# VH-VL binders against o27280, part 62

Target 1, 266 residues: o27280
Amino acid sequence: MDSMNVPEVLEIKRIVEESESVKTFIFSWDFRREVRPGQFVMVWDFRDEKPMSVSLIDPVRSEIGISIRRVGEFTDRVHGLSEGDLLGIRGPYGRGFELMGRDILLVGGGIGMAPLAALADEATARGMRVDALVAARTADELLFLDRLEAAGVNISTCTDDGSCGFKGFAHERLLTLEENHDMAAVCGPEPMMFQVMRILDERDVPAQLSLERYMKCAVGICGQCCLDDTGFRVCAEGPVFWSQELSRVREFGRYRRDPAGRRVPW

## First folded at step 19 (VH-VL)

Design Cg2
Fold by OpenDDE, fold request of step 23:
Structure Cg2 (fold): chain C 266 residues (1-266), chain A 118 residues (1-118), chain B 112 residues (1-112)
Amino acid sequence: as target 1 above (266 residues)
Amino acid sequence: EVQLLESGGGLVQPGGSLRLSCAASGFTFRDYAMSWVRQAPGKGLEWVSAITGRGGVTYYADSVKGRFTISRDNSKNTLYLQMNSLRAEDTAVYYCARKSNYGAFDYWGQGTMVTVSS
Amino acid sequence: QSVLTQPPSVSGAPGQRVTISCTGSSSNIGWGYSVHWYQQLPGTAPKLLIYYNTNRPSGVPDRFSGSKSGTSASLAITGLQAEDEADYYCQSYDYSLSSSKVFGGGTKLTVL
């Protein structure tokens, strides 16, 4: 198990262009190392290392997928890679999603749909009813729609500009949905998650939310991803948290800390 | 028209048990979370228990945890509340209520009276 | 004691405006949870009056209005009528309490 912390150099088997800004990189995976939706891996391009959620778990093909949004220097470099190129992968790390009940609502925004797509596959495989509210700024930014549909997921879309589905934000669309679920999984922009969480709480829907924070070690040592007041480490106690846990996190929905440890508002 | 009709209330001795029922009609029952809310005589409203639409998750107020069990039969459009180890302080009118998508109780039954007395 | 605080009673003459306050805390209304209001006429079950802070269900007159600010909410009744005499309850959610809905203590409105 000690090998878990050593990056394994893996060849990019396939690259799926999910959107203009998002690519999914497919790797061979030894499933003797269990990976669960909601967990993340550290991706190493031999210069820098970043945490990335696992978006595809395919035991049949012995593959995992990592969806990466182009947002900075690291991701720019990664997006420049081709099939056959190498990346270092270590993990998986963190607490993944837990499934309960008979039906689940997935609420995802942007790249937040990455871990939720993996969760959708698992939930469907377990015979759960899966509904997904997929949100993005525009239609072309909506992720994994075909994949979700193929899996039998009931999809509701939401776009800021109304180019697809409901015009508005995810929490607004959620309010229009009368049907409740046994549980929900939420991932996306933190302001979105904050709004969605409150609605779900009021509906008595247990919710798990995946947080994004700056991470360094991924093993709960450096404390860089520590959440204020609670001391929760996103890499260890998270990134998936129950709504009740997040209610104790002062910074949730309000601010995050940058690599220098400074508070940065959302 | 949405209708909720409670039944099963009555007089019971302390330590006794009762099972309340709520018959629902006028809507797709399985799509809505349901709750029990009670009101002691001359007192305010108190949430008791809730259950998700599919019945997969249940919630209880601390005052009734371990004693009350909420359940539902979606094939019969019926909500239940099994009340065990009843106490005098459980004396109240018990309402079944539907939870709307906004988190409010948008429909209420007329209530059934439960009296716990020796 | 109720998590949400309401005045035990308010009164007004027909045609007047009355307000009922609902005071919460940073763990409920102040957290951003919505506030709902219920009307309970004497000897009847509660009825939803205002949902999600400001919205009126069908059949509720526009004389009734809800507002929310900070850690408190308010129900306003304009053009008070005799039939408005009832108990009014605010309701919200509190994360500090195990997934429980919280009600105010109720306000008895008397029409003079």
Scores: ipSAE 0.901, ipTM 0.942, lowest interface PAE 0.5, mean pLDDT 95
Fold by OpenDDE, fold request of step 23:
Structure Cg2 (fold): chain C 266 residues (1-266), chain A 118 residues (1-118), chain B 112 residues (1-112)
Amino acid sequence: as target 1 above (266 residues)
Amino acid sequence: EVQLLESGGGLVQPGGSLRLSCAASGFTFRDYAMSWVRQAPGKGLEWVSAITGRGGVTYYADSVKGRFTISRDNSKNTLYLQMNSLRAEDTAVYYCARKSNYGAFDYWGQGTMVTVSS
Amino acid sequence: QSVLTQPPSVSGAPGQRVTISCTGSSSNIGWGYSVHWYQQLPGTAPKLLIYYNTNRPSGVPDRFSGSKSGTSASLAITGLQAEDEADYYCQSYDYSLSSSKVFGGGTKLTVL
């Protein structure tokens, strides 16, 4: 086991409150260890361990950020932490996003914007034009708007309740956008991603999508994050997949496996 | 009004080359992906190639891959199709078509005839 | 050879209802990709007739309608008129064909 598989105990340098339910935890990072947007780390609170996407990559400050949504017991504990507290972090793991073309469309839903925010920074740094469709249930759940705007990203918002931007779902808003992009990166609720992917395919827009599955080992051994039929391991072959790859995944957009291996609908 | 006007078609020998052009007007050209679709005499429609609005990504049908090159000049509102190593089976009317936000070809040119014959 | 299968021809008398089927598979229509329809009058370029399964562009009469179910789509024409005599093509997307758009083989509609 290499050093990447041993959790490093890191101090929380800063905490950014992104929304009522989302916080970004910032850590010092040795960038001799490469990290790419779309990759994830395993966060260990000395009781449990969960995969989390990297939402900030800052080589200048030698920092990374991990955005965490409060959704359960583990995240409740983490959200109770303060600056100066410690967490174990191992990784990064998985396949990150690849950039191509001159412009990119980011389509994110809720916490799915976390890896996309990091990707936006990289794309912008490369001189790409970045458009972002940011979706959430309500206005107060829209993430990273100020950060994206500051980076020069052109933002379009949509909310389920219409409290901000387009009233409706991301795929509905996408259909109203006439501008075509060289590529797209998508992350959010899987039903959203499934619908968005089909639209992008029909537009001949290459798309990468980041999947979320239950992960345990993060190193492609335990198989708990395996996708049906294909045998793709989200932690190894993903979490970022091309649309062509996902088209072969029967469960995509339809169901997932719970920790017990049972099929559960989205 | 959206208009697409193809040109550059003609008679060529097998192995020859042609360059098709499509002049676009009436819309913001760079915002739309464009495609070439061809139709052999008395046959159906066949998608040939596509290019994204900014021109960063291109797609080709297997039948033309390696021989055809799609490109665009957004400053001139023009779509191109460079056709090399032409074959008899490439004989067709070539249409320029705009891809709508719904993924349909919502506007077509009148087409330009390409005949490959010895 | 067409990925989407259409009947080669259909016919009807003026005023009648005709339907044109477009049969795909689980990798295109069945995957949930949209179906579009094009009308091609003799000697002319194709024209978009139906987009995204059921929608009519402006200028297309409401006697044209599209539907999709399972792995198939259908174009219905009510109140058939002489000017409807044309070739009709369905079009969709198939993920197994390297991002290629797929067309049906076309259906020749004859108005008797």
Scores: ipSAE 0.906, ipTM 0.946, lowest interface PAE 0.5, mean pLDDT 95
Fold by OpenDDE, fold request of step 23:
Structure Cg2 (fold): chain C 266 residues (1-266), chain A 118 residues (1-118), chain B 112 residues (1-112)
Amino acid sequence: as target 1 above (266 residues)
Amino acid sequence: EVQLLESGGGLVQPGGSLRLSCAASGFTFRDYAMSWVRQAPGKGLEWVSAITGRGGVTYYADSVKGRFTISRDNSKNTLYLQMNSLRAEDTAVYYCARKSNYGAFDYWGQGTMVTVSS
Amino acid sequence: QSVLTQPPSVSGAPGQRVTISCTGSSSNIGWGYSVHWYQQLPGTAPKLLIYYNTNRPSGVPDRFSGSKSGTSASLAITGLQAEDEADYYCQSYDYSLSSSKVFGGGTKLTVL
């Protein structure tokens, strides 16, 4: 194993409160170790380790950001940390997003906006037109709106309860949008991504989607994140996949495997 | 009113080339993906090629890949299909069609006839 | 043969109900891709008749309806009229064929 696989103990430089349930933890980063939007890191709190997408890549400040949603014991502990506290970070891992064309549509749901926010920064820096469809259950769960706006992203919002923007799901909002893009990047609940993918396919819009699976080693060895039929490892061949790749994945949008390897519905 | 008008069709010998054009009006051209669909005499519809609204990505049917090139000039609201190495089986009426947000071809031109014959 | 299978012809008397089937597979209609229908009158360009499985564009009478189930779709025409005599095509997408838009073979509808 190379040095990349050894967790580096890093100090939390800053914490950004994104929402009630989401915090972004900022770390100093040596950019000799390249990191791309869509890649993830393994976050170690010296008790447990979880994969987290990189949501901020700032070479100017030599910082990265990791956005974490509070969903369980591990994330509860992490959310209890303060600036100056330590975390172990190893990575980055996985295949990140690729940019092509002149404009890109980002479709994100909930914490799925984390990697897309980083992608938005990169796309904007490249002079691309960036449109973002940001979805959440409620208005207070919409993420990175101010950040995206500041970056010059054209934002469309949708919420399940209609508290902000379009009332409905992301795929429903997408159907109401008449503009087509050169490519799309999608990240969020898998059922959402599945619906969005089909729409984009029918629109002749190449799409990349970031999957979330139970992940243990992050280095393609343990097989815990292996996708049925294809043998794709989310940590190695992913987490970003092209729609054509996911079309061959039997479980996509249908089920996932839990830590015990059992099929569980979404 | 959405209008699509094809031109450039005609008679060409096998191995020859033609360039089709489709003039679009009545909508924001750059916002829509466009396609070429052809129909051989007495036959059904066959998708040929597509291009995204901004022109960044193109698609081709296997039957025309490497021979046909789709392009667009959004400043002129025009879609193009450069057809090289034409074959007899390419004989067809060629339609330009707009791709709607629902993935359907919601508007079609009247078509231009391409005849490949020795 | 076409990826989507349609009957080559159907017929009906004025006022009757006719149905045109469009049979696909697990890689297109069965995958969940939308089905669209086009009407082509003799000597004319195709016209969108049904989009996204069941929706009618403006100007299309409600006697035209689309449905989708499993790996197949269907176009139903009620109150058949003489002007309905045309070719009808279903269209979908297939992921197994590189970014392929797929059409049915077409159905000739004759009004008796």
Scores: ipSAE 0.908, ipTM 0.947, lowest interface PAE 0.5, mean pLDDT 95

Design Cg2
Fold by ESMFold2, fold request of step 23:
Structure Cg2 (fold): chain C 266 residues (1-266), chain A 118 residues (1-118), chain B 112 residues (1-112)
Amino acid sequence: as target 1 above (266 residues)
Amino acid sequence: EVQLLESGGGLVQPGGSLRLSCAASGFTFRDYAMSWVRQAPGKGLEWVSAITGRGGVTYYADSVKGRFTISRDNSKNTLYLQMNSLRAEDTAVYYCARKSNYGAFDYWGQGTMVTVSS
Amino acid sequence: QSVLTQPPSVSGAPGQRVTISCTGSSSNIGWGYSVHWYQQLPGTAPKLLIYYNTNRPSGVPDRFSGSKSGTSASLAITGLQAEDEADYYCQSYDYSLSSSKVFGGGTKLTVL
């Protein structure tokens, strides 16, 4: 589609403050540009452009929501905007989540809950039972709890410091949960996703995991989002991968690359 | 407490079919993935098939894929294995096994013997 | 033909220590997947002995212990008793195989 590769300038319709560090920016959206949970958009502030996860997909109200964590210069500038201000949006891009079976486990860390919140809405609308394990460093950083509860999602929480729910890592909490599921969807810090994937593999739960990599073109041309060992481009073949696809990726969960391409530990 | 009881084994000719059942009790059956694991006489353990707790996804070993179908009826707390196109090498004791949250087979039935012979 | 390699047999005198090795590869134990151990007495079903590399279920004596390093795992039995005479299997997960739940070939332990 013509509009996928050229940013469309859209007015910020509403801003939801999800936490001190996370805001959701809501735009009117023409759903001839179909959006599926797990796909991403490139957000342009007229100076720089970054990939952002879609957290709300509402065809009935003709709205899309994009959740953005304040982490640096670009996101600081975007967080300074008000309702009525303009942003450029191009996309959506990438492969979204596929739903299967009658129940799903969501495992989200921090801002990784954003695409999973969109998926939860779709899963509940299809009549699936949805459980969510929501993880963060502290209680104040747990995202979308009220929204998930309102959607009928069964929530478990964990925090690194123990300020809410289970004290520890998401995979440690997961080991204490006995229920098996037909599938899982996972998004968050890559070390968390590696440990969660291992457990889900061993439980016979098929999992889809959403990766984050540096992106420039978002359409698979520049090669900046390629994964070691496979040649998968996160922007084209991902960002959502099945666990069996990621098992063959040497770098997954073991190291990352900085913008200069240098191998650095997690 | 937790109990798994297999049934449906017997003698069958090559090319024939059998349906195994495993009656489960003492736990919430639908919360657990289940597997069939077999052991040929005098041989080791071989995983055969698995199914998720709600039954939405199934897995098969290469040796049985296309011939065996795992299923479950959570209203009856029963696991099944439909075995078609049976071969002599399918001769084994078939165990029903429960998958724990740590990924181990924590409970096993006593097994049911399947013999494929003329 | 076993994906996980175990010695076919081991033996020890009462009171002694024996170990049983389980050697895998980069797609199973070496990838990071857990190792579990099962004891099988003659004519009986397997029984979970060690799970998640090192954990003992209730009722398993602490003279049984497990470890994992690199692509291999080991089961140690100290204070060997006559009742320990059985077959022992290791088990893990291998992402590269349709038969993803993989067992070792089994080790017959003989108490002398």
Scores: ipSAE 0.836, ipTM 0.941, lowest interface PAE 0.7, mean pLDDT 90
Fold by OpenDDE, look of step 19:
Structure Cg2 (fold): chain C 266 residues (1-266), chain A 118 residues (1-118), chain B 112 residues (1-112)
Amino acid sequence: as target 1 above (266 residues)
Amino acid sequence: EVQLLESGGGLVQPGGSLRLSCAASGFTFRDYAMSWVRQAPGKGLEWVSAITGRGGVTYYADSVKGRFTISRDNSKNTLYLQMNSLRAEDTAVYYCARKSNYGAFDYWGQGTMVTVSS
Amino acid sequence: QSVLTQPPSVSGAPGQRVTISCTGSSSNIGWGYSVHWYQQLPGTAPKLLIYYNTNRPSGVPDRFSGSKSGTSASLAITGLQAEDEADYYCQSYDYSLSSSKVFGGGTKLTVL
């Protein structure tokens, strides 16, 4: 492990096309460096660096997977890469998910399913019952369904256009489910997470939520990812937070700060 | 038809113990979180304790923490409340209530009276 | 004192409209948590009357309606009937309290 947090140059072992806009890049990993679901790594393409969630943790094959959605210039470049190409990876960073109880509900939206897929593998390996509510705008944007099914996860889907499963948003589908869980893990668009969190609170279900903010250093120094009124740094105290912690965060579900530090609405 | 039936209430001295039971029927018991809510004579409703459907997580009001224990046996469709170190202020009708998918208590038992008195 | 504030009593004549207020704060109703209402007839257990702010369970007449705005909620009863005489409780969730499930103090409705 590099104490200087210098990116390790790793070869892309293989690429899995999850959807039209999402690819999973798989790397050989030395598991002397521990990694937990919910943690993130900084991905460096030798021009820019971005935080990405770990979506696959495979100690047997000595591999990790990083799922990346194509959303801008950096991710466009990364999506243009092939097997055998190189990327810089530093980390992992942040606080990951904590498992408790005998059964867990996963609620994921879009690329938010990335860290939850890794969590699902750990939970099922521990013998927990795992239910997953997988949400996306359309059927072709639903992620990791085959992988989750193969792991024994009970899947419920919802899409904005009704092309697969429940027609509507994740929180609307959640309200229709007559099943209670010991805990929940949530990741997706923040407005979705905000709605889902309140429902889970009202159901007496402890919930952990993974937040996304603009990050630069990933080590809690620059303060770019600080949350208003709490001083929480998403890269250090997060990105996974308990619902009780997020209840103190004024900006949660309401706004975020852009790279210039300006408030931008969701 | 959903039914909840409380039992185990009665008269007990301060410092004593009592165990309440709630027999549930008419629904898949394990799928629903359950709560105890109490009502002192002539007073309002007060939430006491809750437990998740599978029984993995429990919650307590500050007024009963360390003294009351909520549990459930899903094989028997029964909810329990073990009450220890009872106080006069614990005197109330105790209701078991089911938590709906909308977060409301959609079904209530008829309640069982607990009286703590010297 | 109850976290949610209700008037201790309200009254109305048969056929009239009555309203019961439920005043909370930024940590419960104002946070966006849902409000539920319960009716408790004399000598009986509470019954769910309104759930998730505005919804009526099966069997509840449409003359009962719920609303929510800001940090407060309200229960309206139109066409008041003698059988509506009861205690009414609002209920919500508060993230700032260990006793997170919170009830109003209750309102005694008298039909004159």
Scores: ipSAE 0.869, ipTM 0.926, lowest interface PAE 0.6, mean pLDDT 95
Fold by OpenDDE, fold request of step 20:
Structure Cg2 (fold): chain C 266 residues (1-266), chain A 118 residues (1-118), chain B 112 residues (1-112)
Amino acid sequence: as target 1 above (266 residues)
Amino acid sequence: EVQLLESGGGLVQPGGSLRLSCAASGFTFRDYAMSWVRQAPGKGLEWVSAITGRGGVTYYADSVKGRFTISRDNSKNTLYLQMNSLRAEDTAVYYCARKSNYGAFDYWGQGTMVTVSS
Amino acid sequence: QSVLTQPPSVSGAPGQRVTISCTGSSSNIGWGYSVHWYQQLPGTAPKLLIYYNTNRPSGVPDRFSGSKSGTSASLAITGLQAEDEADYYCQSYDYSLSSSKVFGGGTKLTVL
């Protein structure tokens, strides 16, 4: 569409408080503009612009949801908004998840569950069996549990402190699960994803992983989100990658580039 | 008790074909990826092929790509290896092995001998 | 010419400690993929001995231990016994070989 790169000023229809630090902002959406789980939008608060994953896709209600974690100045401002307030939204951008097979394992950590929640809805709607491993530091940071349960997702939780479910990290919990799936989708802290990916590789489970990088243009022209060696642009070739693609990405699970282009450890 | 039993091995001429089978029991077959691993006489282990639990994805070693086909029938708890265009270097004991949740081959069959000779 | 390199043979007297090395690369062990070890007694199928670097399956004596560091792994056998005479193989995953499982060349352990 000609106006895809022009932010549309949209009214916040509804705000769902997912946790203390995460809110989902609901917007009316014209679904003549296709959006897929795993894609992202650029959210503009008329001062700054940030990429955010689409966490809800509801063609019936003609709505999309964007889940935002409060982590800095931009998100602080956004979290201060109320229903009826305005935000600029442009997109969607990037490559979303592909579904294959009859059953899928979702492995999410923290806000990484946002795109996976949308994927869960699609997978369930297609009649797939969906298992989800939801990870967080503490119980109160686990996201979308009620929503996933309502969708018929089989949920397994793990928390760093053991306050809910398995005590430990997502990859540790994954190792305790004997059943394999046709495919997996992974999103969360990159160290988590790196560990999970290796386990899935060793299990012969095809996996897609959603990466996060600093983005500026979102349209593959500025190169700010380029991955070392491969030249993959997270905004264009990603953010969803197959594990085989990420195997060629030297920085995956090891470091990222900050806005200044410096290597920053995870 | 987990059991894997290979069959279908034998003597075949170069260029010939064989179909190996592996009957599995004692576990939920569809939940586990399965592999074929072979061992030439007096040689080491070589991974040949793998298939996901649901059979949706297959993997092959470069040495057998285009010639071998791995498949499974979960209703029969059976793993298969169709071997075409057999070569002398394919002579080996072929093992079926179960992939554990840790990525190891935790159970092996006793193997079936395949001999490719003119 | 195996992807993982093992010594062709090692030997030890009963009661001694022996180690078998498994040397990989940045695309397998060095990538962080797990290492598994198998014991193959003469005329038998391989048996899982160590899984996921350091873990022992049920029935495997604690005198067998695995370790992993960098691009290499090691199998240690303490209190060597006559029945330990066998071939030992390390195994890992390598993303550069079409998502292939890779084995070491095997090590023949002789108990003197």
Scores: ipSAE 0.909, ipTM 0.948, lowest interface PAE 0.5, mean pLDDT 95

